# VHH binders against q08ba6: the designs that were tried, part 27

Target 1, 224 residues: q08ba6
Amino acid sequence: ESEYEERRDAEARRVKSGIKQASIFTLEECARIEAKIDEVVAKADKGLYREHTVDRAPLRNKYFFGEGYTYGAQLEKRGPGQERLYSKGEVDDIPDWVHELVIDRLVTHGVIPEGFVNSAVINDYQPGGCIVSHVDPIHIFERPIVSVSFFSDSALCFGCKFLFKPIRVSEPVLHLPVRRGSVTVLSGYAADDITHCIRPQDIKERRAVIILRKTRADAPRLDS
Key: E = the ipSAE of ESMFold2; O = the ipSAE of OpenDDE; V2 = 0.75 times the mean of E and O plus 0.25 times the DockQ between their complexes.

## First folded at step 20 (VHH; framework vhh_gefurulimab)

Design m1 (at its last look DockQ between E and O 0.01; V2 from the best seeds 0.00; counts 0 for: pae O 8.3 > 2, placed apart)
Fold by OpenDDE, look of step 20:
Structure m1 (fold): chain B 224 residues (1-224), chain A 123 residues (1-123)
Amino acid sequence: as target 1 above (224 residues)
Amino acid sequence: EVQLVESGGGLVKPGGSLRLSCAASGFTFSEYAAAWFRQAPGKEREFVSAIWSGGSTTYADSVKGRFTISRDNAKNSLYLQMNSLRAEDTAVYYCAADHFVQYGSLPEEYDYWGQGTLVTVSS
C-alpha cells in the first residue's frame, strides 16, 4: 500500500510537470464570454449550425468550430488512432468572439503563439455531467492542449478509469482544480501518456470549457 | 492475432547482466505503453518497469539504477537491460502492453501479455 502510494505520487508529479495553469480572465471577462457561450447554445437549439458542429449527449453538449473530428460512438471502427477530422467545411468557423475575447488574450499573455489555434470546441456540462477518460488524439492535434473554464469551478482528473451502468470512476492519479476563468495548458506526460476526464461529482453546477487546439497538417480526414 | 513474445531469459551469476526482449505483433505497438512484470516462485506478480508511448519510464524501487527499459517502435520491440543482477531478481519476466498504463494497475488490467521468460540468478 505504501509502495502504491509512492508510485501514485511519483506519477502525479509527472503529470503536474506537464500542466500549466494561469488566471488570465477577470470575472467581468468571464461573464462576457459566458454570455457568448449562451448565444452559441441558443443558436444551436434553433438548428442554425452545421450538422457536425453540435454533438449532444446527456448532461453534456459539445460545439465544434474550425475543425471537428469523430470520436466515441461516431466512429465506425473504434480504437486508438481511429479518430478522423471531418472534411473542411463540415463544421462552422470559429466565431469572431472566440478570437477576440479568448484566443487573442491567450496570445497576448504568451500562452500560445499567434495563428496556433484552428480548432475551438466548447463543452457545456450540466450538473452530473462528465467526459470519460481519454487522450486528445495525438494524430489529430498538436501540443499543447489549451482549455479555459467558465461558469463554475470544477476539476480535471488524470488517470481515472470509468465503469459504466452505473457510471463509476476510479481514484485519479491527480485531481486538478480548474477554476472559473482559469487557463489550463497540457503538454508532455499530461497530454500524451495519461488519460484525463471530468467526473460527474466534480460538476455540481453548470460548467463550460473552451478547448483550443491546433490540428496536425497530416491529420487524417474522413472522405467526403 | 495479438502477440507478445519474451526472450533473453536464462541462467546468470550474481552481479551479471542480461537483456530481455519482447516482440510485439498484431497491433500498433507504438501507440501502447509497455511494461515488464516478474513473478518469483511462490510470490505474486510484481511490477518491474514501464515505458509510455511518449518515452517516459518508471521503475520499481527494487530495480532502480540496475534495470533499464527501452523500446524500438520500428521493430515493435520492448527491452529490459538488467545489470547487477541479484538472487532476488530470479523470476519469470513478463512483457505487457496497455494504451494507458497507470501506476498500481493490476496485471489483469493490461490489454496484452506475453508468456514470460525465466531469469535465474544463481551462483
Scores: ipSAE 0.014, ipTM 0.254, lowest interface PAE 8.3, mean pLDDT 90
Fold by ESMFold2, look of step 20:
Structure m1 (fold): chain B 224 residues (1-224), chain A 123 residues (1-123)
Amino acid sequence: as target 1 above (224 residues)
Amino acid sequence: EVQLVESGGGLVKPGGSLRLSCAASGFTFSEYAAAWFRQAPGKEREFVSAIWSGGSTTYADSVKGRFTISRDNAKNSLYLQMNSLRAEDTAVYYCAADHFVQYGSLPEEYDYWGQGTLVTVSS
């Protein structure tokens, strides 16, 4: 058990080495961005986005902008490595306000270079919502993976296993706070070599996250 | 030039209250996480409370329910309202700030520090 504890601590350190977090977005900026997220939700509820922009799940909706990808429902084979980008034009473009209020601020603070982002996803969680353990598909997205948290605080958990019916989650190697207005940057081990999730108990209030990524030039794509 | 300047320390009887202030200058305070730490004679510097740019707060267990951190971005100021003071609250209190704050409770997370203000709780 001593060697287990040392191995677990060593993995936590490796995970931390791939994480940077920065406090950037002010109370006023958060409020403005949160209002824009509510506008996205309302527009989606009216059916005003392209079909593949909106992906609904229990207590969590996703809104894909710029680029979106299939989890395998449109493919003969499913599983890791089978994700493919939708054809160009199948999801709505990144809204201007995302560029102006979020991406440009991250560029100004040196989090990402200008022109890096071509994919923006908004995940909108209701209390008790979750996202199962995963790695953002390495064959689709470059690193780093950048996210900004809104509405409420939560945690990003690394190295845990989801069980279903009912949802249960094993103890994580690392429980990382993700605070309203703060930026989380995943690279290295944290992005590639360990899964991450959000547990239902870590979503106590409505939460949203904007995830900013760049697709790989060689990412596989569905034919147009 | 980044500066943090604490004020409001003093001598207070047990059960009393004090409000500490920290004036920030030379940076965009509203974008930063900020925190209070304290150091009693002969002890290590310990975490008191932190507040992030988006309004999130955390507190050390020893002060939760008695102390309140707040910020006024228009005045570039950080505050600590200290109620129900005890002898063990006697310490020099420090204001700190940084962008790169994960947990808030670790002194190494903060590059910018004030000079400290002394709070003495004595009968």
Scores: ipSAE 0.650, ipTM 0.853, lowest interface PAE 1.5, mean pLDDT 91
ESMFold2 (binder alone), look of step 20: mean pLDDT 87; pTM 0.887

Design m2 (at its last look DockQ between E and O 0.01; V2 from the best seeds 0.00; counts 0 for: pae E 11.2 > 2, placed apart)
Fold by OpenDDE, look of step 20:
Structure m2 (fold): chain B 224 residues (1-224), chain A 123 residues (1-123)
Amino acid sequence: as target 1 above (224 residues)
Amino acid sequence: EVQLVESGGGLVKPGGSLRLSCAASGFTFSEYAAAWFRQAPGKEREFVSAIWSGGSTTYADSVKGRFTISRDNAKNSLYLQMNSLRAEDTAVYYCAADHWTMYGSLPEEYDYWGQGTLVTVSS
């Protein structure tokens, strides 16, 4: 019992060692970016994006820009390790506003180098929405994984296990608060060796995240 | 009331073909992932195939290349075209649906189930 807690604490420390957070976006800047996210949603609703740019779920929508990937949607097998990039051109380009309002800001603050980001994904959650525990595919994306949160405060959980019907989530190793306007950078253990998720109970109001990543040059792609 | 009703089961010879149908009612089927599972006598229920709301599909290795899952959202229907049937394909086939599926291959991922339709492959 006590040993379990000690182990958990030790793992939590490992996770934390691979996490950097910064609050570099003002409320005004957040509002501007959030308005742009709304425009993306509206455009998607009008069917103006490429087919693979938009991935819809009841309480969560994803928008893939620059480079997108699947959990093997077009493959025989699904699951970890089976993720593949879409062929080039299958998703829409990263919007200019993402570069101007988000990426450039991160570069200026030294969070990522210039030219690093070639994939931007917007996850838009409704209350009760979630994303199951996963590791960002290491064979697809370079590290670090950078994300910026918008609309509301939430939390990123590490080391959760999901059970279904009803959706239940085990106690996380680490519960990381993610505030509106905050930047989260995952590397090392936090990015590679433990899963992360968004629990339904941690989305109490609309929340969106922009995930900024670099694809590996040797990342496997779906057959064209 | 949510309901899934399978049909199309029956007796078929090895090498034969059969098409199963599942009629959904009581919910917006087009928004759901759907799947086929099967259970042979004395065996556990096993995954056969799944189709997501967006149309993506997956298959068990045992049926890949022989079975095809499809859906008609306008008819709130799910289908399973079974070709080159084998004796080991004998089972009760179940239709399942759910709003949220991650892998699609786990029965626990599906809230709604039909009563099943029997497929017997025998010479």
Scores: ipSAE 0.016, ipTM 0.297, lowest interface PAE 6.8, mean pLDDT 91
Fold by ESMFold2, look of step 20:
Structure m2 (fold): chain B 224 residues (1-224), chain A 123 residues (1-123)
Amino acid sequence: as target 1 above (224 residues)
Amino acid sequence: EVQLVESGGGLVKPGGSLRLSCAASGFTFSEYAAAWFRQAPGKEREFVSAIWSGGSTTYADSVKGRFTISRDNAKNSLYLQMNSLRAEDTAVYYCAADHWTMYGSLPEEYDYWGQGTLVTVSS
């Protein structure tokens, strides 16, 4: 058993080496950004976004800006590496407030260089919502992957496996707290070599995250 | 004017205990990850332990179970409780802090450093 614990500890250390976190956003800044997120939700409910900007699922909606891509049931071919960017113009541009209130703050604090971000996605979770284990597609996105949490605290879990009969989730290698207003930066092992997820039990209240990424110049596009 | 000042180093026999302190000033300590590193004569600087702003900890394998890192944000202080000391633990111990890392184990990941406190484990 101590050999098992040592292997898990070693993997946890490798994961940790690829994670940075910081508290950048004040409560007042969070409240302002959260109000803007609510405006996005309201606009989407009125059908005012382009078709591929909004992706609805039970207890989790996604709002893609700048770039969007196929995933999950949207894939034409099964297996890893099959995600594709939507054609240009099929996803709404990144709203000005995301630049002004979020991206510019991250640039000022040295998290990302000016001009890095061309993709912003808002994931909006209701209580009990989740995202299954995945790696942000390496063939689509450069690293780092940057996210900022809003509304409530949660946890990002690494190395989870979902089991059936009965349904349960295996013990993750690392449970990373993600607080309201905190910035999480994934690179290296944490971004590329292990899956991450959000478990339903870690979404106790409405939560949103803004994920900021750069697409690779050679990322495949759906009509290419 | 950021300052990190270590204290509590000294001479101790093998198997003994020692508690190191690091007093932080000039920044909002509660927002920063903090860590201990050490450097033995003729060796490169080595990670010992880190504690992030939210309280989660990590340890080098060589000190797990013997050393305990802690922080007191109200006092702007970082601590290292060192038990079951060995001759191999002899080193200058450094306090470090950084806003961006949670689990940084590399010296390059830390912006701020103290001047160090010497721990000598010898009969």
Scores: ipSAE 0.006, ipTM 0.159, lowest interface PAE 11.2, mean pLDDT 86
ESMFold2 (binder alone), look of step 20: mean pLDDT 84; pTM 0.861

Design m3 (at its last look DockQ between E and O 0.02; V2 from the best seeds 0.00; counts 0 for: pae O 7.7 > 2, placed apart)
Fold by OpenDDE, look of step 20:
Structure m3 (fold): chain B 224 residues (1-224), chain A 123 residues (1-123)
Amino acid sequence: as target 1 above (224 residues)
Amino acid sequence: EVQLVESGGGLVKPGGSLRLSCAASGRTFSEYAAAWFRQAPGKEREFVSAIWSGGSTTYADSVKGRFTISRDNAKNSLYLQMNSLRAEDTAVYYCAADHWVQYGSLPEEYDYWGQGTLVTVSS
């Protein structure tokens, strides 16, 4: 038992070493961005986006801008490394407000270089919503993985296993609080060597996250 | 733990070119962001360039267009190609590594540092 705990603690330290967080956005700024997210949701509900821009699941919707990729049931062959970028034009461009209100702020604060982001994904969670344990596809996206959280406080868990029917989640190696308006940057071990997820019990209120990433130049893409 | 060792420094004339190398220990170097800093005599250490684990790069305005940072993960090496060198580029150049690098990050925020290599640009 002591050995197990020691190993877990060691791994938790490795995960933590690959995580940076910052509070960059004020409540007012969050409110402004959250209003824009609502506009995205509304626009999606009206069917005004491209087909692959919007991905709906129970208690969770994803909106892909700039670049999108296939995952889960969308894959003919499932498993790590099977994700592919959609052909160019299959998803909508990154909205101007994302550049102006979010990306520019990250650049100004030195989180990422100018021109880094070419993919923006909005995950919108309802209470009890979740995202299963995964690694952001390393063959698709460069590091770091940057995310900004909105609407409510939640947590990002590392090293969880998901069981279904009913949904059960194992104890995480690391439970990372993620506050409204906070920026989370994943690199190293946290990005590449351990899975991360959002547990259902960690979303008690509506929560959204904007994930900002750069696709690899050699990322595999679906045939047009 | 990552150990870093710089090489390639020396004397060069203005307008000349020089290529610095940084050898990293361990096979996990590819997981780290890496950066070059420099420190001139009597001045503070300043950021020069950084490269993320995925290969994205950034440069200080003073070296943009003249310097190129690159890495070879197979060789666990970091490089800085310096072209069109100027007298004001004279400094000890340091290699640094961290899981996360910000533009303009303070040296104290980096996990690993090399011993430095001297670059002198003089006519």
Scores: ipSAE 0.018, ipTM 0.273, lowest interface PAE 7.7, mean pLDDT 89
Fold by ESMFold2, look of step 20:
Structure m3 (fold): chain B 224 residues (1-224), chain A 123 residues (1-123)
Amino acid sequence: as target 1 above (224 residues)
Amino acid sequence: EVQLVESGGGLVKPGGSLRLSCAASGRTFSEYAAAWFRQAPGKEREFVSAIWSGGSTTYADSVKGRFTISRDNAKNSLYLQMNSLRAEDTAVYYCAADHWVQYGSLPEEYDYWGQGTLVTVSS
């Protein structure tokens, strides 16, 4: 009883040690970026992106720019450690507006160093959408993992068990608010040693996130 | 560098309303999370409300439903509309701001503070 609570409290502290959050993007900047996200959605709906740029799932679409990755359905095995970058040219480049409106602002505020980002992913959630418990693949991406939230507020949950049919999520070790226009930086324990997810109950309105990462120089690639 | 100046404090009767303002200097204030804290006589400073650059807000339980935080980025100003005032709301009210604000309710999250404005709720 008390040992369980003490273990969970200790883990929550370890998770918190790997999290920083910043208020950066103003209402006007959020509105501008959100309009650009809508343009991405519209372009994708017209089939105007490369095949592996767009990944559709119920109530959540992903748009990979610069670099994208898969579990490699054509590989012998699936699971942790099996993720591979798509071949060069199979994912659209990071749009200029992402550099100008998002990445450059993060560099100016000292969140990431200049030239760090080569992967930008937009996740676009409808109400009740989710992303299952995962760790951003350590063999693909350097740390930190940086994200910026748009449209509505939500929460990033750590240490949950994600169950299916129907979707259920255990109580998290940490329930971290992710606010419109705010930046979340994951490193250390939070990035590497515990899973995170977005629960369906934490997406009450349309929400988007732009996730900014750097692929490792030795990240495995399909056809590499 | 941000300088914060509160105004709008004064004497008001229980059940009344008062609007506090915090004028900020600096072009980057609209990027900041901003908050109101208060300190009653003989008490520790306590959280009242916070607002983030993208419009998200949070409130202490004691003021929820009675107080409203807002900002006007064109005027570089933060506001606190206080309705249904009670004697327990008597305090010096401080505005605070910073970029690196996670929870919003912790004074140590904020580097920039105003000097405070006194609100007295009494007959």
Scores: ipSAE 0.700, ipTM 0.868, lowest interface PAE 1.2, mean pLDDT 90
ESMFold2 (binder alone), look of step 20: mean pLDDT 85; pTM 0.872

Design m4 (at its last look DockQ between E and O 0.73; V2 from the best seeds 0.00; counts 0 for: pae O 2.2 > 2)
Fold by OpenDDE, look of step 20:
Structure m4 (fold): chain B 224 residues (1-224), chain A 123 residues (1-123)
Amino acid sequence: as target 1 above (224 residues)
Amino acid sequence: EVQLVESGGGLVKPGGSLRLSCAASGFTFSEYAAAWFRQAPGKEREFVSTIWSGGSTTYADSVKGRFTISRDNAKNSLYLQMNSLRAEDTAVYYCAADHWVMYGSLPEEYDYWGQGTLVTVSS
């Protein structure tokens, strides 16, 4: 047991070494961005986005901007490495407000270089919503993976397994608080060598996250 | 020049209340996580409370329910309302701020510090 704990702690340290968090968005900025997210939701509900821009699941909706990719049931062949970018134009462009209110702020604060982000995904969670353990496809996205959290505080878990029927989640290697307005930057071990997820129990109220990434130039893309 | 200046410290009786202030200058305070730490004589500096830029707050167990951290971005100010003060709350209270904060409870997470203000709780 002691050996197990030591190994777990060691892995937790590795995970942490690949994580940076910044508190840079003000209360006012959060409110403003959250209002914009609401507008996205409303627009989606009206069916005003491209087909692949919106992905709906129970207690979780995703909105893909700039670049989108296939995952889960969308894949003809499932498994790691099978994700593909949609053809260009299959998802809506990154909204101006994302550039102005979010990306520019990150650039200004040195989180990411200018021109880095070409994909923005908004995940909108309802209470009890979750995202299963995964690694952001390394063949699709460059590192780092940057996310900004809104509406409420939650947690990002690393190294846990999901069981279904009912949904159960194993103890994570690392439980990382992600607070409203916080920026999380994943690289190294945290991005590549361990899975991360959001557990249902960690979403107690509405939460949204904007994930900002750069697609690889050689990322495989679906045929037109 | 970045500066944090604490004020409001003083002598108070057990069960009393005190409100500390921290005035920030030289940087955009509203974009920073801010925290209170305290150091009693002969003891290590310990975490009291943190408020993130987005408004989230955390507290040490020892002060939870008694202390309230808040901020006024318009005034570039951080506050600590201390109620139900105890003798063990006696310490120099420090204001701290930083952008890059994960847990908020570790002194090493903060690059900017004030000089501190003394709070003495005594009958």
Scores: ipSAE 0.784, ipTM 0.899, lowest interface PAE 0.6, mean pLDDT 94
Fold by ESMFold2, look of step 20:
Order: structure tokens, then sequence, then C-alpha cells
Structure m4 (fold): chain B 224 residues (1-224), chain A 123 residues (1-123)
């Protein structure tokens, strides 16, 4: 029991070593970005995006920009190494406002270098929404994985198992707060060696996150 | 050039109220997480409250419901409204700020600190 607690504490420290968080986006900037996210939702509701840009699920919608990839039910072959980028042009380009309001701000503050980001995903959660335990596909994306939270506060959980019927999640190794306007940067152990999820109980109010990544030059792509 | 200057401390009776202010200069306060810590005589500096740039707040359990953190970005100012004061609230109160803040409750998360303002709660 004592040795188990020491191993969990050691793993938590390893996870923390791969996490940085920054307070950058002001109240006014958050409000502007949140309004733009609402515009994305409205445009998607009108059917104005390319087919693979929008992925709808109960209590969570995803909007892929710049690059998108197969995952979950979209995979023809299941498993951690089976994700593939969609052919060029299968998702919409990253909107100008994402560059201007989000990416450029991160570059200015030294979070990422200029020109790093070629993939932006918006996840929009309703109360009780979730995302199952996963690792962002290592064969698709470079590190770091950068995200910015909007609308409400939540938590990112590391090292837990996500089960269904009913939905439940084992006790995480680390319960990381993710706050409105905060930037979370995952690298090292946190990005590669442990799964993360969003638990339903940690989404009390509508929440959105913008996830900013760079695809690997050798990332596999679906046949064009 | 970065400065944080606290004010508003003083002597107050138990059950009373004070409002602390922290004036920020030399940086764009609205982009920072900002916090209050306090240090009683003979004790280590302890967490009171944090507010993030996006408006999120956290509080130490000992002050929840009695203290309210707020910010006025137009004035580059941080505030702590302290109500229902108790003798145990006696301390020097410090404001702190940083961009790189994970939990907000750890003093080592903050590079910028004020000099402090004394609050004494006594009959």
Amino acid sequence: as target 1 above (224 residues)
Amino acid sequence: EVQLVESGGGLVKPGGSLRLSCAASGFTFSEYAAAWFRQAPGKEREFVSTIWSGGSTTYADSVKGRFTISRDNAKNSLYLQMNSLRAEDTAVYYCAADHWVMYGSLPEEYDYWGQGTLVTVSS
C-alpha cells in the first residue's frame, strides 16, 4: 500500500514534468474567441463546412481545421497506430480568426514558434460531455500539444480508465485544472506515456477547448 | 520596473471588514494570474486566493465565503475584500503575479511579489 502510493506519486511527478500552464488570454479576449466559436457552431449547423471538418457526438462536437485524422469509429482498422490524416482538402483551413486571436498570441508569448501550428481542433462540450482516455497519436502529431480553454473551468485527468454503461472513470494519477483563458502545454511523459481524458463530472457547464498541433512530416495519410 | 504595491491594511476588530488593494505597474496586468498570500508571525507564507486572466478564482478553505478576490484590469489593480475577520487572519498580506501558473496556490509559481501590507485583527 505504501509502495503503491510511492509509485503513484512518482508517476504524478513524471506527468507534471511534462505539463506547463500559462495565464495569457484576458476576459475580453476570451469573450471574443467564445463568440467566434459560436459562429463556428452556427456555420456547422447550416452545413457550410466540408464533411470531415465536423464530427458530432452526444454532448461533444469536434471541428477539425487545417488537418484532420481518422479516429475511433472513423478508423477502418482499430488501434493506437492506425490513425491516418485525411487527404488534403478534406477539412476546412484554419480560420483567420484562430490565427489572429489565438495562434499569434501564443507565438507572441513564446509558447510556440511562428509557423508551428498546421492543425487546430475545437472541442465543444455540453454539460456532462466527455472524451475517453487517449494519447494524441504520436505517429501523426509532433509535440508539444497546446490547448486553450474557454467558457468554463474543467479538469484534464491523467492515467485513468474510461468505461461505459454506465460511464465511469477510475481515479486519475493527476487531476489537472484547466481554467478559462488558460493555456496548457503537454510534452514528454504527459503527452506520450500516459493517457488523458475529460470526465463527465468535470464538465458542469458548456466548455470549449482549442487544440493546436503540428502534424509530423512523415504522418501517414489516407490515399488521395 | 515591475512593481506590485499593496495597500489597505490596518487594525480591525473581529467581525469587521477591510479591502486590500494591489497596484500593478510595469507590465500588462490583465494577462497575468494574480494572487494574495499571507504570512503570520513565525509562520510560512500561505495561500489566500488566486484570480486568473480569464476570470477564474480559487480560495483557501479557511477564507472561502468570507474573502472575495477581484481585479480591475482598466486600473491594473487586484483587490481582496475581507469580511467577517477573525484573529487568525492577522498577517502581512502579499500580492503576487505570474504568467506560468498551474494550481495558483503555490508560492513558487509566482516570480513577482509586493512588499506586503499588515492586517491586524484584535479586540
Scores: ipSAE 0.659, ipTM 0.856, lowest interface PAE 1.4, mean pLDDT 91
ESMFold2 (binder alone), look of step 20: mean pLDDT 89; pTM 0.905
ESMFold2, look of step 21: ipSAE 0.658; ipTM 0.856
ESMFold2 (binder alone), look of step 21: mean pLDDT 89; pTM 0.902
OpenDDE, look of step 21: ipSAE 0.229; ipTM 0.633

Design m5 (at its last look DockQ between E and O 0.93; V2 from the best seeds 0.79)
Fold by ESMFold2, look of step 21:
Structure m5 (fold): chain B 224 residues (1-224), chain A 123 residues (1-123)
Amino acid sequence: as target 1 above (224 residues)
Amino acid sequence: EVQLVESGGGLVKPGGSLRLSCAASGFTFSEYAAAWFRQAPGKEREFVSAIWSGGSTTYADSVKGRFTISRDNAKNSLYLQMNSLRAEDTAVYYCAADHWVQYGYLPEEYDYWGQGTLVTVSS
């Protein structure tokens, strides 16, 4: 269908307008950061983080630092707009090494202003791991959404649909490479108006990402 | 002042090998993505291969399995090992670099370019 192809092409252009990527982190910096990520994983395996710092799923674990959020079982309703920040103190602070090795480097290169980041998430994927289509919650986080990739290369797919039993993923509007040591900056249409995912076929070996965000001053929080 | 200087070009017979070098100066090369492009006589410049700061690489389909891109950050150098050369590989080869490289294969992604080195493959 010609009209369908025209809509897809137009949407791809809109998505591209909200994406910037930079090569910044060297081989040596990646190796240091990857070792620190391994330390986080080990500490989590020993149960040494606060309860809401660690969120486990098949082939993918998340580690929330500074701020974390949920729309899980403890909410009356789940879905877009229902996400809430955990109460203060429910997740561990952003580790000093994240500031020193990652955030400060991004500030020095002009990717983000000093003091912007108050939330850092590490997603650690095993081969075949994935994250279903989503938008980083607009009512929780300011833009841009900044991420840095580690261990292996993968792709961030925009505009695809996950179906289950079995897992199937539609063709994306845009297949964006996310490479080791590279920074991805999402804003505008790419951050707000289209979903993104990581497909299982795009995680061929262990991959991690550090996602750096700022929570909105008016972001809703769970009552404590 | 940023500078990229290619070397290692020359005349080779079909099936032969060459190793191209690109020396970088005036910037912290280890943080940059870098690439090789080529331009054959009478044709548009085309992508050959790219490498990112974290070690990721890509190749044009026409050179996969024959060419290998690499970098040596201690020497601020980019390399292209070219094996099993064919007449259609005859071109001026350019190195390029930038921080802001998304796909790697688009020439407009790169601000810094070398002057080029000529590779001629003929019997």
Scores: ipSAE 0.638, ipTM 0.848, lowest interface PAE 1.5, mean pLDDT 90
Fold by OpenDDE, look of step 21:
Structure m5 (fold): chain B 224 residues (1-224), chain A 123 residues (1-123)
Amino acid sequence: as target 1 above (224 residues)
Amino acid sequence: EVQLVESGGGLVKPGGSLRLSCAASGFTFSEYAAAWFRQAPGKEREFVSAIWSGGSTTYADSVKGRFTISRDNAKNSLYLQMNSLRAEDTAVYYCAADHWVQYGYLPEEYDYWGQGTLVTVSS
């Protein structure tokens, strides 16, 4: 028991070493960005996006901009390394407001270099929504993985397992608070060597995240 | 020059209230997480409360329900409303701020600090 705890603590420290968080978005900025997210949702509801831009699931919608990729049930063959980028043009371009209101802020604060981001994904969660344990595909995306959270406070969990029927989650190695307006930067062990997820119990009200990433030059892509 | 200046400290009786202020200058305060720490005589500096740029707040267990942290970005100010004060709340209270604040309760997360303001709770 003691050894187990010690190992868990050690792993938690490794995870933490690959995590940086910054508080740089003001309350006003959050409100502005959140309003833009609502516009995206509304536009999607009107069917105004490309087919693969919008991915709907119970209690969670995803919006892919710039570059999108296949995952989960979309994959013919499941397993590590099977994710593929969609053909170019299959998803909508990154909206100007994402560049202006989010990416530029991150660049200005030295979180990411200029020109780094070519993929922006908005995950919009309803209460009780979740994302299962995963690693952002290393063969698709460069590091770091950068995300900005909006609408409400939540948590990112590392090293937990999902069970279904009913949905339940094992005790995580690390429970990381993710606050409204906060920037989370994942690299190293946190990005590559341990899974992360959002538990249903950690989304008590609407929450959205903008995930900003760079695709690898050699990332495999589906045939057009 | 970055500067944080605390004010509002003083002598108060147990059960009383006090409001601390921290005035920020020399940087864009609205973009920063900010926090209150306190240090009692002969004790280590301890976390009291933090507020993130997006408005999220956190409190030490010892002050939950009694203290309220807030900010006014237009005034570049941080506040700590302290109610139901106790003798054990006696300390020098420090204002701190930083962008790169992950947990909020660790002093090393904050690069900018004020000089502190003394709060004495005594009968």
Scores: ipSAE 0.840, ipTM 0.918, lowest interface PAE 0.5, mean pLDDT 94
ESMFold2, look of step 20: ipSAE 0.632; ipTM 0.840
ESMFold2 (binder alone), look of step 20: mean pLDDT 88; pTM 0.900
OpenDDE, look of step 20: ipSAE 0.711; ipTM 0.869
ESMFold2 (binder alone), look of step 21: mean pLDDT 88; pTM 0.892

